# Designs tried in a protein design chat: VH-VL binders against p56860. Part 18

Target 1, 255 residues: p56860
Amino acid sequence: MMTAEVRTPEQGGGPLTTEPRAPRSAPGHADASAPAFGPETDPRDIIRWALAAHPDLLMPSAFNLNGVVLLDLAAQAGYRGEVVFVDTGYHFPETLATRDRLESRYPELTFVTLNAGASPDDGQTPPDLYASDPDACCAARKVDPLQRYLKEQGPSALLNARSRDQASTRADIPFVEEGGARRRVNPLAHWTREQLEAYAAEHDLPVNPLYFDGFLSIGCWPCTRAVKPGEDARAGRWAGKGKTECGLWQGENKL
Key: E = the ipSAE of ESMFold2; O = the ipSAE of OpenDDE; V2 = 0.75 times the mean of E and O plus 0.25 times the DockQ between their complexes.

## First folded at step 4 (VH-VL)

Design c13 (framework fv_barzolvolimab; at its last look DockQ between E and O 0.01; V2 from the best seeds 0.00; counts 0 for: pae O 10.8 > 2, off the site)
Fold by ESMFold2-Fast, scan of step 4:
Structure c13 (fold): chain C 255 residues (1-255), chain A 118 residues (1-118), chain B 107 residues (1-107)
Amino acid sequence: as target 1 above (255 residues)
Amino acid sequence: QVQLVQSGAEVKKPGASVKLSCKASGYTFTYYYINWVRQAPGKGLEWIARINPSGGSTYYNEKFKGRATLTADKSTSTAYMQLSSLRSEDTAVYFCARDRWYYGMDVWGQGTTVTVSS
Amino acid sequence: DIVMTQSPSSLSASVGDRVTITCKASQDIRNYVAWYQQKPGKAPKALIYAASSLQSGVPDRFTGSGSGTDFTLTISSLQPEDFADYFCQQYNSYPYTFGGGTKVEIK
């Protein structure tokens, strides 16, 4: 029922310390200070580097195929931080079951579920917002709760399960993204869906059962459909709305 | 249309091994696990093990670990269970059943009777 | 191992009766319980998964309920084809385990 109360220093401020940032002259391919990662790099080596550079690393996850594979590789690489899941109130029961299986399989990890108000607020009709304004609904139930949590915890970097194979919008993601509030690390950037599937099958990982019914990218039930052969894995997200990304990753790379 | 068809009855002597087959049809074989479950005459169901045909990963009930071996052949959509060092207590009907973990075991084979005697 | 205790082991009922079968897990299994029906000489048939979700093609007179450790299968109005053995199964943790079964016989 109650979200944890945030104690923020709302009153007064000391002198601001603004750290100079190197401006990006073009869309950055890779951070110049990051090690030279390539198509043969073991994701666990990328994760080990990230842990050494950022001991406060956090891993947000929606427990899709990529997230489940990353979680297993991260645990092997020594990750013992938080796995952060946003319960939007609109997840498929299969998604919640996948989370339950992961919690049981990885007792060495701390799973944090952020509740976005599963009950209606002031008689609001939450499902209507997905139909009329999917961006506002995504912000209110997923992006805003996660951003508030990240602001409270203050990690210097996030471990993300994004891969270039998921959508045309992700084709150029680097292993390490700079800019914005914190660094983002994409250890699976170079892995294909075929490699992810093979890894999950070989290690008996709990893949969301809807995956096998064509739900290659599983979000909330009002905005997710099965993809057709030849479509991007994320084509089923917000079908008919011209949208493939929740605002989770937007704006953080601006200087 | 969706079917699991198991091999025929077996009669074995104590100490022998038996290998049972379970042939899948009407669905994508690699999208479901195959479980093996047995039922002794007049008794309840006992779970032995399961296999993921996609990657070959297995999980065994500790009671059968070292005696049961699960394999799967994707080219023929067939799962196998070998049970070694047979005892009279292994006399049972052996079932294969597919699952996609969350939905329970929704399709079962007809069963193979294994009798261990003489 | 998780022990599934099923009761009663047998019951006698008439067509039209309401039948209730219970299953108790030795530890919290959330909602990861399935129910199966088995007729003599045949393989089990899936009825319910995730404690309360009806399998495709199963009549709505079958309902599952419960969470945690206590689960129930109810047949609201028993039909002639419902005389069979019934058993619960947990799939929360390996090894998967079954209840001892309930035989539903004609009164």
Scores: ipSAE 0.651, ipTM 0.854, lowest interface PAE 1.7, mean pLDDT 83
Fold by OpenDDE, look of step 5:
Formats: C-alpha cells, structure tokens, sequence
Structure c13 (fold): chain C 255 residues (1-255), chain A 118 residues (1-118), chain B 107 residues (1-107)
C-alpha cells in the first residue's frame, strides 16, 4: 500500500509587485505642430486633425455662408460638439431661422444659443447703443457673452469659418493660428466665395436668404447692409462708423 | 415680472440627498444662466455652481464637485440642484439666481432652507 | 480662488450718515464686481454691477466705484431701510467668490 506522497507543489506565488502604475501622464497636450496644410488640402482633413489634437474643440458660428459650409464639413469630418451662437437681440429673423434650419438638419450637433430670446428691450444695453457706441454694443451683446462662455468651457481650440476671401483684412489668415487663450483652426482659409457658393448649392445647404440679396456678411440688423457690386464683402458692416470688426479677433478680447 | 420661485424647506439626515427646484418666469428661461449660492446660518455667501439652460453646460465649484448636480428642464422653465452625501455643514439657505453675464446676478429666488440633522 | 477681502465686518451709523464699504480682490478682476444688499430672512438684492453701474430701481444714493483690485460701495445718506448686510462679489473668474459681508447697524 504505497502511500503516494502527493507533493503539493508549493506554488511560490511571488508577490505580484504591483508596480505602482506610473501616474497616467495626463495625455500631454502633445503640442503637435500643425501639419503643413496647403490651398488644396481638403478642409475635412484639417478638421479631422483638429479633432484628434483637440477633442474639446468648439465651433462658434454666426451662420454666414462660411459658417454654414463649415458646419456641414465638420459634421462630415466627425464633429459632434457644440455649435455656439450668440443671440445679440439684433439679429435678422432670417439669421435665426437659418440657425433653426441648421439645428434641425444636424441633430448630431449640439446647438448652444447664448442669450436666447435677447431683444433690444431686454435691459442688457440701451436699445440704441448701437448708434452711439457700436464698440460698446458689440462688447456687451456679442464679445462678453461669448468670451465668458469660452472661459467657462475652456476649449483648447476653436473651429472658425474665417476665410481670406471674406475681407481684405483677412488676406493672410492661416489654417492654424497660435497664441492667445487657445488655438484657432480655419479650415476654409483658402476657399473662395465661388467655392463656398458652389458647395452650398451642391449640398443644398440652408444659406441665409439675405445673402442672395447682397448681404455678403451678416451681423446685427442695425449695423448691416447689402453691399454694392465691387465692394468688399464687409463694407456693409458698420458702414460709415469706421468700424470693420466686432472685436472678437483683435486686441485683448481675441478669442 | 421676472421671478425665481424655489421649492420648500427640506429636513434631511446625514448621508441623504436633497433635490431643490427653481422655477423661472417673466423671461425666456434659456436667456440666462442659473447660479446656485448658499448661506449657512450667520455666515456669508458661497457660490456652488452654474448651469446654462440652453445646452445644459455646467460649471461647479471644486468644493462641491461630485456632490452637486445641476439640471434644467426647458419645458417647465425649472432649474434643479441635487446635493448628495449631506453633512451637518450643508445646513444652509440655498438660493438660485439669474446670471446676466456682464451685468451680474440680478434676480434671486426666495431661498430654500435645508437642515441636515441626525 | 480669488479672495475678496471686505471691510469693515460691521459698522454703526445714523440716518443721514455717509457709509463706505470696501472690497479688495487678491488679483486684478477688472470691473467684474457686484454689490448686494441682504435683509434678515430675505434673499440678496442686487445693487451694483460692473463695479459702478446701478441696477434698475436702486436709489442713486448707492454708488459703486473702483477697478482692478480695489472697490468701494458708498451710501451717500443712509436711510432707515438701508440697515442691512452688504456683500461684494467677483464674477471675473470661476469660482465666483463673495466678500465676508458688512453689517450696517443703527447707532
């Protein structure tokens, strides 16, 4: 009766040295240098790069032709973030209607309207401040709300609809702007007005109907007129006031 | 008239949760952020968080992060604040307030007293 | 966090007196300062926004001043209804922060 000594193998369970999981390095915002984009680069590729580099990317829009085109391209490129609009209380009904059509067309995007339902009589500013001090009006009703929201959200980058063909003052807009509070990405920097119009037509985009009446750049109704043939697209903005920009892209209030 | 009307007083035990409401009227609910501020008995004001009713974006004071949750119902023009893991130190009057951006918090609710006692 | 140092914590005054309350910010907050009045058992009432702008319906005896780091609320002639607590607030940066408050009592 040979008692088979069942040698219980001493499984020397060596202490699993739980190597202290190296602190997950916060995904270093790899300051990934923007790729060398060119005039022939598909805007969707620029947007895909921007989304990869900046997952917290936000898109401010005023739903001009450029903005409508960019919104469609961004959706195609996989953008699923916020479209941020500022209701100044002085927008054309056609602009608000364009926003609503876009919101319906792109349910995958989150439309955020700051100061939704604003009006000249909402007590934010004197109703006629636009006449006496356009800079103060824009600061209070457009720049400050947007800056505040962006400060709250803290996006690392913005997706902008700016192009070189919008105005002479934008002739040198790059695809990627560095400096300031965040990076600015301009996928449409090299698209011409003709290209934008053709794209919008081809894709049946809801362009603001005022565009076809000569309103090539649309802002608040007191400070926007149609342009004449041969005029700069922004000549209808703050006409006669010596103002060419709302303040979003210049000085200390630069986005 | 612009008005914020808050829910009634609450008595809770430590470790419980409370959900307060703030109903807005007299203006477009999505026009302004809603802030939540509290005041302990005989103490100053303490900001808790804000919500944008348009889109639902929120920002929290780090002190309340993970315990406070803000929501808004556009259909009823009502903002909500839930505070969990209640402590005796959470005993306070809680206010909602409309935020006019550059123009500060101009309209306040009447406040809701929350008492946390064993 | 931005610290708002409010002074004094309390003061006694008579009807007709000039009252001055100060707030000092720990950093530059431009003009993003509000002032509130609070009576016992009531919610704060907004008095001043943007450091120096009077809220609608607030008497002109209330004046706000200052920019950067130093701010002042002045009541030019104290009225019986002005005996209350007063608070400054910054809304330049999150989290919003308040001063410690000033109790204005009857002498």
Amino acid sequence: as target 1 above (255 residues)
Amino acid sequence: QVQLVQSGAEVKKPGASVKLSCKASGYTFTYYYINWVRQAPGKGLEWIARINPSGGSTYYNEKFKGRATLTADKSTSTAYMQLSSLRSEDTAVYFCARDRWYYGMDVWGQGTTVTVSS
Amino acid sequence: DIVMTQSPSSLSASVGDRVTITCKASQDIRNYVAWYQQKPGKAPKALIYAASSLQSGVPDRFTGSGSGTDFTLTISSLQPEDFADYFCQQYNSYPYTFGGGTKVEIK
Scores: ipSAE 0.000, ipTM 0.523, lowest interface PAE 10.8, mean pLDDT 89
Fold by ESMFold2, look of step 5:
Structure c13 (fold): chain C 255 residues (1-255), chain A 118 residues (1-118), chain B 107 residues (1-107)
Amino acid sequence: as target 1 above (255 residues)
Amino acid sequence: QVQLVQSGAEVKKPGASVKLSCKASGYTFTYYYINWVRQAPGKGLEWIARINPSGGSTYYNEKFKGRATLTADKSTSTAYMQLSSLRSEDTAVYFCARDRWYYGMDVWGQGTTVTVSS
Amino acid sequence: DIVMTQSPSSLSASVGDRVTITCKASQDIRNYVAWYQQKPGKAPKALIYAASSLQSGVPDRFTGSGSGTDFTLTISSLQPEDFADYFCQQYNSYPYTFGGGTKVEIK
């Protein structure tokens, strides 16, 4: 019910740059053929290719470690588009603060918050739905708002921060994923958590403070816990609920 | 117990340098910034700079740039601030304080008094 | 630099009084304001972060509020241990800046 909140680099509307964002389907940028990418390929080269092939490229993010590293690499590679975050009403305050810190650090990017001002008591879902049916809760509060936005904006590709090292459910992620409503580009597919941490430390990136308390994959507070030593990074997501992935990456609701 | 323990009082002449230390214990040193803040006698608080011990990245208040140098030694969990070309107006208590940004400066050292006079 | 204008610079109060201290930022700092208490000869002690969140171990008589440019620290019923200096601080942007302080004295 709540509309998108757009936080631009300056007061006065959309991003101000010498290089306007190209139209969603600009023909002059449309060679879909990906180069042969390998495990050693610099993610910035993948991002540069994606920008040339998809001038309407859009980056969804929940501002986990992967997403923060991707955002920095994308800015270096020339990304000047939108960073799209969905406010489910159940985010940790630390996650919202990470978004704010990133917005301040990257004034050249446009941070879009979908469902802005959401809260557990806003009537979008029954109050206990996150516990009784987390798939339905995720569908209503995260997947549906994002899908409506993506249909409205019509991007031909998304820039995603998924890596194979995050979980067993992601072990086969390619650099470029075909199928679904649009192409998905995973520049960090072969980066390890150690590489991501080293990059974030080297560049002093704004990492969600909860990461340092063992929250290696951060979602909504009712469905997120710190991981135990030796656990998979996503073991804290939906612990005891039988859910392993958000609906954004699965089935008929894939981004 | 989380704590920051700072080095002892210093008396210096104008033009000298001082190097202050701030030893952290009870937490993972690389997970927090270390800030340096000073307070001249009877005055308010003035932020000098901060360091990220994880990668050594620093940010300085322009008022101190070129005179203040922050370092961190991960092996001893100790942050340092060197202040050069001391002037009488540098007479102050110098604090170190940790933060993880969102939670503010939640733990402070006891302060080190630096007196600059002829 | 973001200027934090703190008011009043001093006040006299009795045990049990309600005390209100304000800070005004020279530009929008969202809610990234902290409040500190400082007693003579001691380091500042953190009270509030993110405008309204209590630091661990801080009594609930301390309340922070505000957003944007206008922020308030309230002590609902002043206790003997609350006589101290109080400072606001913004951490939205570097350089971090502090208010000028408020000295809360026994009346």
Scores: ipSAE 0.618, ipTM 0.846, lowest interface PAE 2.3, mean pLDDT 87
ESMFold2 (binder alone), look of step 5: mean pLDDT 95; pTM 0.962

Design c14 (framework fv_barzolvolimab)
Fold by ESMFold2-Fast, scan of step 4:
Structure c14 (fold): chain C 255 residues (1-255), chain A 118 residues (1-118), chain B 107 residues (1-107)
Amino acid sequence: as target 1 above (255 residues)
Amino acid sequence: QVQLVQSGAEVKKPGASVKLSCKASGYTFTYYYINWVRQAPGKGLEWIARINPSGGSTYYNEKFKGRATLTADKSTSTAYMQLSSLRSEDTAVYFCARDRWYYGMDVWGQGTTVTVSS
Amino acid sequence: DIVMTQSPSSLSASVGDRVTITCKASQDIKNYVAWYQQKPGKAPKALIYAASSLQSGVPDRFTGSGSGTDFTLTISSLQPEDFADYFCQQYNSYPYTFGGGTKVEIK
């Protein structure tokens, strides 16, 4: 079963709360062009523009380094919308702990956890689908729950933490991506991993502790390994499968 | 071998300051926080503060705020704690301990005994 | 501040005994509890993190359990080297706080 669970931020932790949501306002009017953003643009300026153009903006996050940095910058820029996390049932405990720390640090934000199923052994998804068919596993456990939520909520844009240096498939992402059902805004498109690391360190952000063991891009435990020195940051995702992207950013399913 | 090695015993007068060191080896110093914890004779453990050596950010137990100062030197992989305005009740063994928050304090220094007496 | 109430303060046991030590948090700390062993004149040694995860190199006779406010450390078959003080610690919220300790002494 698929359920949407809203975790209201609180200090010291508390129980998971389910909160009903009214449908969001109509999809953005946005034929409005983005301003000229460049290599020196402060990501907070991009976020402030996105908030003004798209008051219904949502931020999906897996709480990797980029996501944690974006969340901090977004909160500074006045973002008070939902941070949407998909609980695939296969996350590392470290990832869930990172979410807990972020919820405590950003009480002004609403954290929404989408549950892909009651348990990994739910009778709907084969127990080892992640090993035999990573694409089908990703679709069932991550892409489909997120797409359903986005269709229901109807945001006119998403705030994404993608950077150009994360993978060859991301090398040319624009700051504002058009097409599909909604705009995608990439305020960190021009930031390097070194800049992200420096920012996180300076602000003592709760980075997933597995990052420091070479897990530069962290997904579900069956599909993630530590990268070797010199490898692309996303090389650890779906290792040996010839894949670096989940279906979130592909074809008709682009968010 | 991962280890934290602390400076030697200190004897101080009330009102003095003391600066303790904690030298890390066998791991990437900036990947772990350094905590400072003390233990008075025959008593339990009391958390003082922690530092992130990567960015220099610190968090202090309110009881020690204004008296304790944490610093870290990345070039020597050494963390420091200075405790000022010493009182007799500051007599304790002071430990440094690394953590990567989720995993608890997995490696501890051997401790530095600080005695405050007139 | 979160108060960690540890019990018992002391116990006497024999080699081979099952020993149970408990900690109660004054508020929900999820599973962010660590357990430490300390021998006289030595630094604490980490045993358990995240309430139930065993630290590297620690014998599997040590187990941790619990969540929320109630936590337990169990030693299934006490060995001579296990006579020591034991402390729980929460790391859910600052300041980090420790239980008062449990002395496990020989009968």
Scores: ipSAE 0.662, ipTM 0.856, lowest interface PAE 1.8, mean pLDDT 84

Design c15 (framework fv_barzolvolimab)
Fold by ESMFold2-Fast, scan of step 4:
Structure c15 (fold): chain C 255 residues (1-255), chain A 118 residues (1-118), chain B 107 residues (1-107)
Amino acid sequence: as target 1 above (255 residues)
Amino acid sequence: QVQLVQSGAEVKKPGASVKLSCKASGYTFTYYYINWVRQAPGKGLEWIARINPSGGSTYYNEKFKGRATLTADKSTSTAYMQLSSLRSEDTAVYFCARDRWYYGMDVWGQGTTVTVSS
Amino acid sequence: DIVMTQSPSSLSASVGDRVTITCKASQGIYNYVAWYQQKPGKAPKALIYAASSLQSGVPDRFTGSGSGTDFTLTISSLQPEDFADYFCQQYNSYPYTFGGGTKVEIK
């Protein structure tokens, strides 16, 4: 069967937040404009450009299909920076197992796990907060920990795994986004889900097994469902809540 | 409306295998996991394994790895559990139950009695 | 494996009594506990999920409470149809594990 071996599932991190690494001294914004990238550009060439322009580049990842493919391409292109994962406390067991397999497969990369800010010392994980206030839950357990880490580390750019094929809200994302606190680089902007799946299969990448179970976009378990035939890939996220993007990607306070 | 209907009682000899079915109706089969749980006579409940019918991904209790095999047929909305190398201590009622993680196992099949005797 | 220790193993009660059943996890499981009722010869019936949420159609005399390691099922005013076995179950980590059960029998 097409399923990866899944280790014992876990919910949430430990009661102590993992101490972030000491803030890096940002080398400053490299004096380089983005080249004209197009539909035939190899993502590795975009990544190599980003590394040259931004030696302090960081890669946040939720270890979804796009993230796993980007990680492999980045490693090939010479990326040796941090891969930053936010443990929200609500990941599917399959997602945490995928994280562990990736950490083992890419020892040349540094994996940083940020734990949710809310302490589970009273044993309380707030699934009801997800149901009653998905935005507040997303902010407390995903957006805020990542924003604090990025403020401390001060990277001049981020390497993101977004593609135009994922959702209508992403249809026009550029390869390089300017503005805000830092640049955002989207090497996979022009890749389709079919290309991502083919690449992952060809390179035997550890893919979250839920992708083979009709979960075309995987987030936290309280707000993710399998998509219906013909639905947008992100239709399974925040089902019934009228939301398709986490606040991570919105407004002037983008990553 | 929502129900899980299991196959009939089985009597097997030690060393044989058995394949049990669990037919779902009244809901979208691929949106819920199916669990298999057994109960020996006069004993408590013991979790065997879980399957996601959408893609067939499974997780097994280590105690049953190598002997239990879960499958699901989307076209008939039916989940299956095959248990091999049967022993007398496998005599039990076997239940299937659906879950959606947060909501626990909210719907259960009626159970299938498996008797292993010489 | 997470061990679920359920107590008492049996109790005798009369209609109208308040019945309390406890369940202790060997390690923290947040609120990922469900409670089930089982009558002789029948499949378990779901009562409570997420430690304290009532399943659809379950009478509100059934209440669940607790978080972390200590959980309680309470029946505030026992009815004739409530004489049954009760099981707690954790679904925080695989393998899912059940408590040993509590038999609620007529006094």
Scores: ipSAE 0.000, ipTM 0.418, lowest interface PAE 16.1, mean pLDDT 77

Design c16 (framework fv_barzolvolimab)
Fold by ESMFold2-Fast, scan of step 4:
Structure c16 (fold): chain C 255 residues (1-255), chain A 118 residues (1-118), chain B 107 residues (1-107)
Amino acid sequence: as target 1 above (255 residues)
Amino acid sequence: QVQLVQSGAEVKKPGASVKLSCKASGYTFTYYYINWVRQAPGKGLEWIARINPSGGSTYYNEKFKGRATLTADKSTSTAYMQLSSLRSEDTAVYFCARDRWYYGMDVWGQGTTVTVSS
Amino acid sequence: DIVMTQSPSSLSASVGDRVTITCKASQGISNYVAWYQQKPGKAPKALIYAASSLQSGVPDRFTGSGSGTDFTLTISSLQPEDFADYFCQQYYSYPYTFGGGTKVEIK
């Protein structure tokens, strides 16, 4: 079992709590069907519906622009659950700093960092795996820890920050995805990058500083580059390797 | 060349207002916050306020709230600070400085001297 | 407000000396500390951000260290151009606050 660093509202941005969390007894039992959401639906209404249907909601986040905007909207809509981040040991310092700012700004939320304090040499994954086998590296350092935690916690649904505007592979994502172990709710599916940028600027949200240097989709530093004009936002992820999505959103292995 | 160029020296009477400018060049103006910091003669640095030129959002040090007003004009890449109800204690050099938060205030204007005297 | 207590307020040193300046925060601020150099009549110049990261163009004789509440700026071999005032600054939370400054002067 992985250890997690948890910062709770009761701690007021104080010391981190690093303790394994107890597994949830079972997947959620909400029977509510999704309403018909459309292009004019306020994301907060989608989040409020999701909270009512799935009180056990969890929000995984990599703290990219979409994640930061979703977090603010979710807090406004009454979300008080966990925000789950995976420390791969390869994050940019800017990404960890963005997480720290969000923890300070949203003391009412519980932030969980899986594998907190991870380093490139963690005794489990070869340090050069990102170069020789990026899929195995992603699985070992990000996908596997997150899937293990989600299996352990057993939420009936996840709140995700994906939008149709991010990449060609995301162009058709619905607001609510069924199937697999749990529902996935995408309140920002219909928002454009321009709308996300405007919202973040208006509300002075802490956006990862690398975003403004052309890192429109930020992952681990060995596998992320700035995008060129005209490229998809995710084109810089796993550049040259024919990959734009991590396995957590694909097929029978999706979260 | 990344630069912040500030307006010239001002001499004001107590009770007056002053409006200082800070013109940015050499970078994308909306990608950085602009901070205003002052330094009284022989004293240290005191942070006044910060503006996000993209959305216009501001944060003020409570000491200056209600007297300081920050604005930014994206079309001219220029930030402004207006300070009202001036007192002799407001005599200082006023600096603008850009930041993108994590990297600290990496580029500073040359400063504008404001003298408040009767 | 977070109070930044800087010490010493002044020191005298010779070229080639190792100079150490400290800064103490009144509460935990992680690593969100910057260091600035200021020469008479000029604007501050950024030296260090995130407690230990060197700004572009700054000589590597300048090093920053620390986390939490205790921070240090070290100049490993003082050069003639290093005689100046130095300020620490926290940017962990608003309002941003500066240390009182350290004047580094010729012995």
Scores: ipSAE 0.547, ipTM 0.804, lowest interface PAE 2.4, mean pLDDT 85

Design c17 (framework fv_barzolvolimab)
Fold by ESMFold2-Fast, scan of step 4:
Structure c17 (fold): chain C 255 residues (1-255), chain A 118 residues (1-118), chain B 107 residues (1-107)
Amino acid sequence: as target 1 above (255 residues)
Amino acid sequence: QVQLVQSGAEVKKPGASVKLSCKASGYTFTYYYINWVRQAPGKGLEWIARINPSGGSTYYNEKFKGRATLTADKSTSTAYMQLSSLRSEDTAVYFCARDRWYYGMDVWGQGTTVTVSS
Amino acid sequence: DIVMTQSPSSLSASVGDRVTITCKASQGISNYVAWYQQKPGKAPKALIYAASSLQSGVPDRFTGSGSGTDFTLTISSLQPEDFADYFCQQYWSYPYTFGGGTKVEIK
């Protein structure tokens, strides 16, 4: 059973509270055209446009380097929507610590943690599925919970932290992706890893400490390894399986 | 071998300034913060400040703000702490220690003794 | 500032004894506690981070536990090299603060 845990701006430290969130009173419906964004565009300008066009914007995040940088820029641009994290039950302790640090740093934002159950064994998903079928594991523990939540909330657009230099499969992502039931906005599409690192360091953002051990893209511990020199940032995901994307961003009618 | 090597002992008069160094080797200098911690003779540990060598961002314990200044030189993998307007109560061993926040301060320098006396 | 209250301030023990040192934070700090060992004239040595995670090279006889406000360092079977001062430290929020220390002395 899927539950949502919400950390509101009024909640202090202590354990997360499970709290059902009311559906949005009206999903945003925007027919505004995206302006011509380019290599010099400040990501905050893209975010401000997205907020104006889609007041119901949501930000899913796994709190990797890109996600942490996007969160800071979004907060500066006036984003006060939900930051949605999927607790797969297989995250590194460092990832959960990064989430906790961000919740403490951005009390003005609402952080939503989606759980598949109280433990990884929800009675529906085999405990070792990650070893035998990484696609099924990703779908059951991450993609499906997020998709159900997004269907319930009905945002007209998502704010994503994807950048073109993360993997060959991302090399040509636009700032605004059309298709399906909702837009996807990629304010960091044009930023390099070096620019993201510089920004995070300058603003003392809590970067997942595994990043510095070569975990340039951090997912669940069973499916993530450090990358080798010269490898793509996402090469450590599902190593040896010829896969760099969980089905999260595939198909016009997904997410 | 990961190590932090600190500069030698200093003897200063009240009102003077001192600049201590902490040279890192055996790891990527910009991947860890450098903390400065002091210990007065026979007393406990007191945290002074932290620097991120990558971006130069610093945080200072309010008690030392305005007197302590942290810098880092990436080309030499060396962190510095300057402490100004020295008083006798600044007599202590000063340590540098690296951290990557979640993992605590896992490697420490050997310490630099600073004696402030007339 | 978060105050870290460490107890006892000193204790006497024999080789083979189980030694327990406690540390109490003045407010909730989740699991952001580290433990350090310091021998006379030497720099502190890291033992534990994140309340319960052992640092590389540290013997298994050292264990950390606790969360929130109450934390414990345990040495399950004290060895001759374990006679030292021990300090807890919070790194939940700035400024980072240390406990007052515990001196573990030969009985």
Scores: ipSAE 0.566, ipTM 0.809, lowest interface PAE 2.3, mean pLDDT 83

